VHH binders against Outer membrane protein assembly factor BamC (bamC). Designs and how they scored, part 18

Target 1, 338 residues: Outer membrane protein assembly factor BamC (bamC), of Kangiella koreensis (c7rcp6)
Amino acid sequence: CSWFSAKDGTEDIDDRYMKSQQDLELQVPPNVKQIEVQDRYRVPEGVIITNRNAKGKALSLDPPQLLLVGGDGVREDSEQSHPTVWVRHQDTPFMNYVSRFMMQKNIPVISSTEKQISSDWISDEDEDIFSQYIGSYNLDGQRHKVTLEIIGQNANEVAVQARNTQSQRLVDDKWVTMNTSKTVASQFLNAFLGFYDTERTKEARERILEEGTINVSLGTNSQGQIALIAERDLIAIWEHLPSVLEDLNLSVSDRDQSAGIYYFNVKEPETGFWAWLWGNDETNAKVDMEPGDYQIHLAATTYGVSMTFKDEEGNLLDSNLVTKIYPEFAASFKSRGK
Key: E = the ipSAE of ESMFold2; O = the ipSAE of OpenDDE; V2 = 0.75 times the mean of E and O plus 0.25 times the DockQ between their complexes.

## First folded at step 4 (VHH)

Design ya7 (from y9, 77 letters changed; framework vhh_8h5u_2)
Fold by ESMFold2-Fast, scan of step 4:
Structure ya7 (fold): chain B 338 residues (1-338), chain A 124 residues (1-124)
Amino acid sequence: as target 1 above (338 residues)
Amino acid sequence: EVQVVESGGGLVQPGGSLRLSCAASGFTFSSYSYAMGWYRQAPGNQHERVAIITSGGSTNYPDSVKGRFTISRDNAKNTGYLQMNSLKSEDTAVYYCARDRYSGWYSPTEFDYWGQGTQVTVSS
């Protein structure tokens, strides 16, 4: 929960994302540099190579994104007969990411269960899946069916396995069955892992943004009364508000969730020997309000939530007072309430 | 209170068209964390997914409605839509709009704030 702080988490995630992107763009495999130094390899124009005998080398190749991701929460399960990785995953059902991958890449699906999804035919023309430096050269006139399956799970990890279940090659305008390939399965798994990493990075960033950078403005509620308008849904504001009040040194005294009301108290400033010795700023309210009991009434709007301030009797606070305390409330919402 | 309000249903003859609207309050359809979907429930059946649109605009449909139904949204109005063409008697159902956090088309999903629905009847 705390590791998703807006300040540290957002900056760390952005820095890691930018470094990963930069490293991927700048890195060149040693064999490519060697070819550049000795003699450049020239591919004959219009020739597609479909049957190399370097199967062992092809199977051992990881795309650059998998090499980088592998060091950061993905590990290979070499004990399995099919390509399998353990992915660090602790929240949200893992199959949601598999389903989103299939949908976003327009991969046709013939069956789906809670732990397994099976594709219909995927052509070698689907470059987003097979377009890394080795894919299209080996897949000319081919189509494949693949399956992703959750084969294991623990508290911190999910094991996902890829299988190439059917393969065909186009011969004289007819599809002919051919042997399935672990290379095809590995390429498909790598494409998913790249999608997964990107998706999780975006979600982490959005979660920090949604939790930490709640924008609050001065406006009016549905009755035309002065209110603070928070750009989040009602449940999120309800859950976040206690932390905001605590950050401002305001004590929550009661709540009425069905009516959308928080009751809070502004304490008398500390006076006396201990206040003189230690200072009064540690526990005193950070907003300029008279000591007493107050209410915040929450109501949903089209683009967010209105927060209307009232006194102990339920009377609206003066608009000058609401305007005066607005900056401190806005700052606290922006910082995740401390 | 967080809610969705569906509208645009009605009685239509086979082959007809309807456009459903879904107005949201207390949340936005443009949140990255949420997909917006249309779901239906025919008498005696469980709810089934009819269409989904992600915050990024990606859409998906089951084979039963693919090519006939189109989901869209207007972020400025915080409103989702379902355009239904070439309606069939088996499309008769109550149609619901829902926000679905971290949703995937092919996995079971918990939905936030099902509305009251809008009745679509295809009869004749």
Scores: ipSAE 0.000, ipTM 0.334, lowest interface PAE 10.4, mean pLDDT 71

Design ya8 (framework vhh_7b2m_4)
Fold by ESMFold2-Fast, scan of step 4:
Structure ya8 (fold): chain B 338 residues (1-338), chain A 122 residues (1-122)
Amino acid sequence: as target 1 above (338 residues)
Amino acid sequence: EVQLVESGGGLVQAGGSLRLSCAASGFTFSSYAVGWYRQAPGKQRVVVASITSGGSTKYSNSVKGRFTISRDNAKNTVYLQMNSLKPEDTAVYYCARDSYTGWYSPTEFDYWGQGTQVTVSS
């Protein structure tokens, strides 16, 4: 018990000393921020409508203030003991992105499973992964092993955790063990998140140019006005819009392709004996708009097409109205791009 | 045409868990925000949790950390995983579609399911 106590004391001293030494050698600012990805033209996630005055009951009855919250797709899990983030991801195996990251950064892999990938030693002889997104981190004279693991998953998110599993420092031409660091793990996770964001951005741009699902989100046009943003090229949106309007029981009255404008009519609800007898609700407009004439103005954006709604006189529609009709338009567009 | 059907309710002891399901039909499920509400006898219906088409979640303060909302667009289903249940969680639980994304706000364009009873005994 005496020998065990002596060894524990030595281990504790070594652990604290090595951690302090590692912290002093790092040139990374405290509170290293994860890379935040925010794109107003991303795939539709919907919009959070918030009341101007805070209180629970206000959310159900009072007119809301429109707040565009297409998240960056990443949220930190600060309750975990190791750096962990929840990443919005539903399509394809998430581990494929982790594998691509390791390969692109030339990180040596010692083991890989369906939920975990572990590196071999990463040093200054390898790709400078830690300095790519975070200033002045130097691996000179050090080497680390790191692991990325999926520790949770639901229908819309994947929880990814990074761990620094082993660390060594070069002393008199010999590798000696040093304490692992959550800072190293955080830097590694941030490098991966930056890679992930870059890949997803490339895929989003490619999707605009290819046959596929037409995703529509709430956003703004180039003039800062409320608009629906469709994640396809202008030609595709121009071609699909008449069918979308028809699906919503809206009649196209005119079009001006050079100006990028569609004119449409919202009909009076059909009533009468046959509508009563046969149930003719499906002929009524599927969006909550007053009967009358309207315009949709299309313009190309970085990640798609903005669709700006106006009345017959060319005045912008109320942002609350645009928000209200958005889901029906998004649903119809989604079915057309397939 | 539009239909929401809740299931998974039942009797459970305090500290227990239940998973509620809501099967949707008659609309493009993946394009809408959906949420869970609950109503105890003699009380107003209150929001519990919501999930947007993109997967962003919101929770009432009374259930935050204990309940988890999720969706499976392939199955047109939204789930509510309820952990660490308390007697005050006893209510009929409803799912609803909202034309707005985020927190559900009842309007003339909202759809409510039939509800499923959750009873938490002490």
Scores: ipSAE 0.000, ipTM 0.087, lowest interface PAE 22.7, mean pLDDT 69

Design ya9 (from y9, 15 letters changed; framework vhh_7b2m_4)
Fold by ESMFold2-Fast, scan of step 4:
Structure ya9 (fold): chain B 338 residues (1-338), chain A 124 residues (1-124)
Amino acid sequence: as target 1 above (338 residues)
Amino acid sequence: EVQLVESGGGLVQAGGSLRLSCAASGFTFSSYAVGWYRQAPGKQRVVVASITSGGSTKYSNSVKGRFTISRDNAKNTVYLQMNSLKPEDTAVYYCARDLRYSTGWYSPTEFDYWGQGTQVTVSS
């Protein structure tokens, strides 16, 4: 908006901008960090898992772990003998998510059907899925076989159940059979649910980016410097920007989500023999910028997101150049909602 | 317009090697994860290997240690180096662009762009 160009109104906008930047950084950690934190969360604080001897006979009793429930669309089925949850799901075959989970976690699959997938041995050294249990005996290592099975479905939900089908412990370099555990099954199911939630969140954002319409105007950032102002939230602009840069034939070279920076390259237009031979006119940059490396710095504002253009050294681009490239950026952002 | 073109397939004896190439055009190649899939006659298409925009790789257990996926962003090309080939590796091999902003393995029905495929036949 033109109001972003008003020099007298910048002080309140600067304060709100600083608070918005800090809040966004706390809410949206880097993608790699999000995956690592989610993958390592397995056991609630204060839970102790032990083997118990009842009535003077050897009997292994592992308490069930709590299932990761409480978000929208997941509920526990307490009537089942094995860990089971009902997951809100309507749009794609549910087993596709199970298959992707197994592949991403590098879990060996011994058998697969439309309703059930069974693993080969999974080591307890896999911190994303299993952990060693606290007990009176220190075990050298354990390995488990697990299954995920669709045991029910309706128009809005799918019931998925986990079973620990075989377990072994390592004794003097030999694998020895041990009792299976509902705790192992619950930990495996929790790992899958965490994966499923992450994948569905990504898909929801991709759908929003596909359907969203973004208006972009010339204005100023919180420091009064020329910028493009996009009338959406920072997360949406962050996720949409790679598509915009691709549409303009600009190459993304790096990104820093924590700082809100996209790094991109303007390729030198194809000239001479190869351009003549291969007809590369259609792949040249659609914006009139000198070849080289550039940065876009994103920052939340009261009325949207400022996109501030800089060269490879972090120096501001000339206001005449920003004004010149604005129409192509604005057109690319706007076409995303059509 | 997004286009993916596979090449490098052929007939090879068990224990041999092949290098598959997938040439991409019509999109910013360096920003997307890409993967290799294969489909044997009468069977469903299954994932073989994937590589993210950052170069992180994942492999199916049937090919781990034998196959290597790599990418050359300057040439807009992804490669699959296949060593110690087995008759069970016989299939049509496809490359696919992963979903936008995805870092995960996806089923064949969820990918947005596919190549035409290249035939690999491994004789015993």
Scores: ipSAE 0.000, ipTM 0.121, lowest interface PAE 20.2, mean pLDDT 71

## First folded at step 5 (VHH; from qa4 with R31S Y100T; framework vhh_6qgx_2)

Design qc1 (at its last look DockQ between E and O 0.01; V2 from the best seeds 0.00; counts 0 for: pae E 8.2 > 2, placed apart)
Fold by ESMFold2, look of step 5:
Structure qc1 (fold): chain B 338 residues (1-338), chain A 124 residues (1-124)
Amino acid sequence: as target 1 above (338 residues)
Amino acid sequence: QVQLVESGGGLVQAGGSLRLSCAASGFTFSSYAMAWFRRAPGKEREFVAAISYSGRTTFYTDSVKGRFTISRDHAKNTVSLQMNSLRPEDTAVYYCAADTEGYYLSTPSEYDYWGQGTRVTVSA
């Protein structure tokens, strides 16, 4: 029951209005079976349950009891006696994420090893946000101990299992043992998987920002001339251009950093039966342009750098030619860091 | 100004005990996870123990499990490290650290605030 609404810093009148809206939000999903049929009809990907986030209005729904399936390197192992998933993972010891989860969610830990972490008692009466998820399904007056364990591992996957190891309920002011629950275990596993996905996403974004891929698009420079556009600083593009040209079997013939100009050469193709036979075509220019000398003019723009192509005499190359060679340049830049 | 001040270091015989204390000021103590790190002669800082902002969650490096206990006192804004069954390899300068994200980080460079350290020497 979620009839309470968060006070959002508005007047008391707004608070009364919010209370009325809370009563309206008591509805359960009335047509669940029809929704499931539509979902199966539109099957392109699986169902992913993520952590609750603030979206500007508090919607108080109990989280569904679903294990994450069908995507992003997570698959269920239904043959296990306890909720278990295989998670794509490499490099960092997986248990570091379990430790971070326990700490971040303020879950009391009674034991930990390289393969297993076990909680102390978790009750829905705790003020921690995680404990509320475990208690959302009729857990009043109950407390549980749960364990996360690695039960299998290979080079690119880890099998993580959740177990509800002890459960008690409050009877006449005393805690009395009750049967453990796969539902409690699955809720705990689901909470961990949501945390893990969030942390993996943050780490991926931080790696991209530190090493940086160079994405190049076709556009115009500040004079309205056709150019390749990169959302990176001028120094980064300047430093990468020689390797980009080399990737395309083009040679740098000169450069003028104060003017922002690279000069390069497109060599004559090697032809003939012997070049064909030995695959020597792999040393020919990888862009479709006439042999000769060319220039690339770099200039800073509001959002990055423009690269304008010119011929030997400094005349702007035709837009059709620039459009034709753009894919190879973009691919080479994208393979570069920074 | 954030300040972390360690105390309680000293010389102790192997098998003995020491209690380190870290007094915190200049920030909202109850919002931070706290940790202890140590640096042995000629080595890098290494993680020893951490405690969540509420004190409910603790972690220890393997070599100190069962011997060391981290705790915190919100009324006094202190974090403590009770070190029992000390060994000569526990000899190091011990540092108190604080982190705003409130979770376990074993890498010293990832913590926001550091104390100046207190020396612990365990004799054979």
Scores: ipSAE 0.012, ipTM 0.505, lowest interface PAE 8.2, mean pLDDT 72
Fold by OpenDDE, look of step 5:
Structure qc1 (fold): chain B 338 residues (1-338), chain A 124 residues (1-124)
Amino acid sequence: as target 1 above (338 residues)
Amino acid sequence: QVQLVESGGGLVQAGGSLRLSCAASGFTFSSYAMAWFRRAPGKEREFVAAISYSGRTTFYTDSVKGRFTISRDHAKNTVSLQMNSLRPEDTAVYYCAADTEGYYLSTPSEYDYWGQGTRVTVSA
């Protein structure tokens, strides 16, 4: 039983769990293996749950009023009148993800075009997962229609806008029109973005497993600086790079995904200068780099992902050094996909 | 056994900084979205920040935008909350939570697992 479920199956935050009485222990038949089911929707200890509509004491289930999204590949367009984000996206039609989201969440769709998908009514009366988590807007006899639309596009990004187009509340068993809300739109967009991120990540992982090969070339980043260019999407490279570094006997010391930065260490060779080439020490770095700490900055480009190498202080590595380590990285990227 | 253990809370002066950490165990960390919630004295629990499945996308409540940063480390199975420019109104018990699906990240009921919380007190 969910801590936040009403009797009718609708998500409702109340104090019922606090009023629960100990009942008879369920007897499990002796020949039945008890399946331990982990309880979902755990409530933190010490959290006081009150009636949702209680003035001043309602548990906040509402998303932010404004779309506050950050991270790699997603940025807010705050200049728009409706919740809008620019999403880094290539290769597949973006709206396919919206369609998949709608389907997966059992959200009814009224219309679907190449640039716009509109829902039918979403209400707390719906049995779908989405209706359960739409926040306060769906908990008090309300229903909403939402639209996702591509309002802009460039070579690498699409601008996606969410709108709450219609809203109603149930009054005396009749649906009455109410004001639409940017909060509802933001909530919907956030939900979608969560889905999108999950799906893109899964797809990236699958591609790595299936294709097994990532081609890397020597090139330049968007700033014209020398870099390695990997012919995959940013997520794929981000997910694969630790394996590559490990393969090269380089130790990942830290990472900042929001900034697209990997930090790694080149170990001091245990044996002489040529140990990495001819030595039996499998622990030595397989690249000709000086011991120390380094950075790899990842950025999406038109042709893939640029990997810019920097030293501990954040200075660009010498172009000759990058050229020198290129073959090892390229070989590793090619081999680790399997 | 699933466990989320928060740390890093304490007393700090207004304008100060704290870094909260949540250590996760007993589940596949990389498959979960992670979030921070907080409950202030006399108030109800509220969403603070969330980070998506991959770590690519982060979400914040309005009041902490530009001040707080959520991050995660898959290698260490940790999620962190860097809190800068702290204010008295940030005083709360902060809770770490894990969401299997990674949808509706601001909705508490979506989350499967919760920590016990760490107290943050910001003095004027």
Scores: ipSAE 0.203, ipTM 0.659, lowest interface PAE 2.0, mean pLDDT 77
ESMFold2 (binder alone), look of step 5: mean pLDDT 84; pTM 0.858

## First folded at step 7 (VHH; framework vhh_6qgx_2)

Design d1 (from qa4 with R31S T107R; at its last look DockQ between E and O 0.01; V2 from the best seeds 0.00; counts 0 for: pae O 13.3 > 2, placed apart)
Fold by ESMFold2, look of step 7:
Structure d1 (fold): chain B 338 residues (1-338), chain A 124 residues (1-124)
Amino acid sequence: as target 1 above (338 residues)
Amino acid sequence: QVQLVESGGGLVQAGGSLRLSCAASGFTFSSYAMAWFRRAPGKEREFVAAISYSGRTTFYTDSVKGRFTISRDHAKNTVSLQMNSLRPEDTAVYYCAADYEGYYLSRPSEYDYWGQGTRVTVSA
């Protein structure tokens, strides 16, 4: 499983507190740092075009850009005819974030399904806070209907598409039909992505701050394989696992957040008088495992997270071995890793 | 003190209608999204419907779409659930809940205030 991680561009101000004000304002889009440092910075700064831009000067601004793309759990799907992003998300149900967005921004909704939410008319002539953030000079004297839809899903990702489905403009006190706009759809999608990132960041911070104990049990993953089970969210387990491994004198050799995999090493034991003299026997692995390289695969489950142990080649560890090492892992998880 | 008081529950035959009402006091009603949840015997609370703080946005669980209508009245500080075409599976205790500015939708543990519930029984 991958983790959703965003760099907070408002480090001095907690977004939770800012959202409790009477006028709900979205923060300036964060500048997102790549989780995998081998790639370029991939998320561009967002462009929010207000109704006050002059018609000719819209071309002097950067084109509308999607926020939070590339490496931080959001990537653009440029092959789609409507603005679409793939969002890394494994918590069910993703559509609750779309619903929360509509609800919190007071966006009128005419239909809702498990895959799609469609708005009623949105215009800048309403004194609604939201219209000031998705508007452009094209929104002035206009109203639009927009849809957010899940158009694809795999184990780690959800494809979210925005469509502007109807548009009208006010002419002589009458609403007349006009062409729909990919720009309106992109701005709407950007507003949602900003909301989603803020909510995931707040949830991650709340879970980290609310950590009391992490209770781990033996069980099975979604494929029926022996695993350690924690009734906590994936982000909490991901953030604490390095400390657990360190507490057990196991070395993290690599990690792949997008795949949800930790790689670790069990070192050769050091025994005898010389190891005792230099204290090296006190750094030996605290689990009874053969020396070598191993993997832990994290996956979200209905009730928490499964941790499946595999050898260097990716083969499942024997259930007797997992049962044997379980007590030490459980004891280490019960604390915050020290 | 904050109070949410449900009313309008009762016994009704399948295909019938009921209107639930929830009276709110002790907080700024217009700043809260309102929701209805229900609990069938031996089950956890299940989301039914929600309405935004202004009333402009509504959501419904799939099993009640087209049959139930949530509404609110800021003058009376009430939220209502009109339940039409009732089915035996709608039998439950119905709870009114309030969430500041609608940050949370479907998870009962995240709502700020709760009513004591009103029982709805739908007979075949």
Scores: ipSAE 0.229, ipTM 0.695, lowest interface PAE 4.2, mean pLDDT 74
Fold by OpenDDE, look of step 7:
Structure d1 (fold): chain B 338 residues (1-338), chain A 124 residues (1-124)
Amino acid sequence: as target 1 above (338 residues)
Amino acid sequence: QVQLVESGGGLVQAGGSLRLSCAASGFTFSSYAMAWFRRAPGKEREFVAAISYSGRTTFYTDSVKGRFTISRDHAKNTVSLQMNSLRPEDTAVYYCAADYEGYYLSRPSEYDYWGQGTRVTVSA
């Protein structure tokens, strides 16, 4: 269950842990509602951790171009005049995902075909619509129409293009036409790609989980550090984790599969204009973590996969914090495993 | 267990041809972009060719364009490198690699899995 690497580019972790026989005793804060502490873990053998830097590009918060993390299996077509990506796709018609996205986000649709879905006006007047996906754009006094279209297809991929087809600004209580924006389109596409990735991940997980629910427990990694232990193989957890993070309203910012690392962001609580659009707390992290960037390091263990949490600098998170967030993660893993 | 196993290397005269093959196992092959890299004696590993997830797009380093062709077979979980018009400067250990993200395909550091390599020697 280790990474297969070339002679260079990956490093084996210190094997000093191989001499360890006991896990650390876990301390659970009193405010934790549901915990499952297990001390049955052994130091895993053959664990390889790479010290690679993050792959690809980190997601930009302002303004997002494309979701790179969601871009696994996604590649940008930079030759297009409008935001366009090639997306790996298999059995389910791709536009079903677009439809699902629109529905889930309560985006009004004015037309839907096998190749194209067009929104109606998206504005701040629509309480449940899309504002969090517009990024740095303020929809206050603005409304936009967007279109997602399949502009190409091959056996395993579809080219999806986003267009901002109409934009208006409210002036003196009248909607006035304004220039459309590629940025709006990009942001929309980005939002969709995030959704798409999540949905695909869920589906993949479901296929895997036909074997059962993923149980997560508090334990230790191979270094004896506090970690969450998921009782599945590394690939399964890797594929599943984005869905979990999304479920917890955590934003995946990057990932490095070779290193087994997920990068995610805890968003600042919405207090501004967007908070009005999306409602209070719905987009806030469902875990009690400070806003900022974090890492999850995955490693195969004898009993599954250890998930070690680190801060932006790569320092281990406090054991108490990991213990604190454990219930939410465990619940998310469990809920999605159904 | 993830495995990439290269084959097809050997000794060939300048102007000759070789076909390298890489057999992939232990991961979802179709979810990965695949590439060939090479390392010549005394040199750093360099990008040779890559192929997208679907095989629709291929990339080549300039020095091999028109001579090398990368392909993949999803049914067999293999990636191949047809090397024609080989030159002494093509002498290297050739490595197969897999990249899940599929970004920056020319960068070795972006690849998740690597084979052990197969040696190609081109004599003058």
Scores: ipSAE 0.000, ipTM 0.223, lowest interface PAE 13.3, mean pLDDT 77
ESMFold2 (binder alone), look of step 7: mean pLDDT 88; pTM 0.898

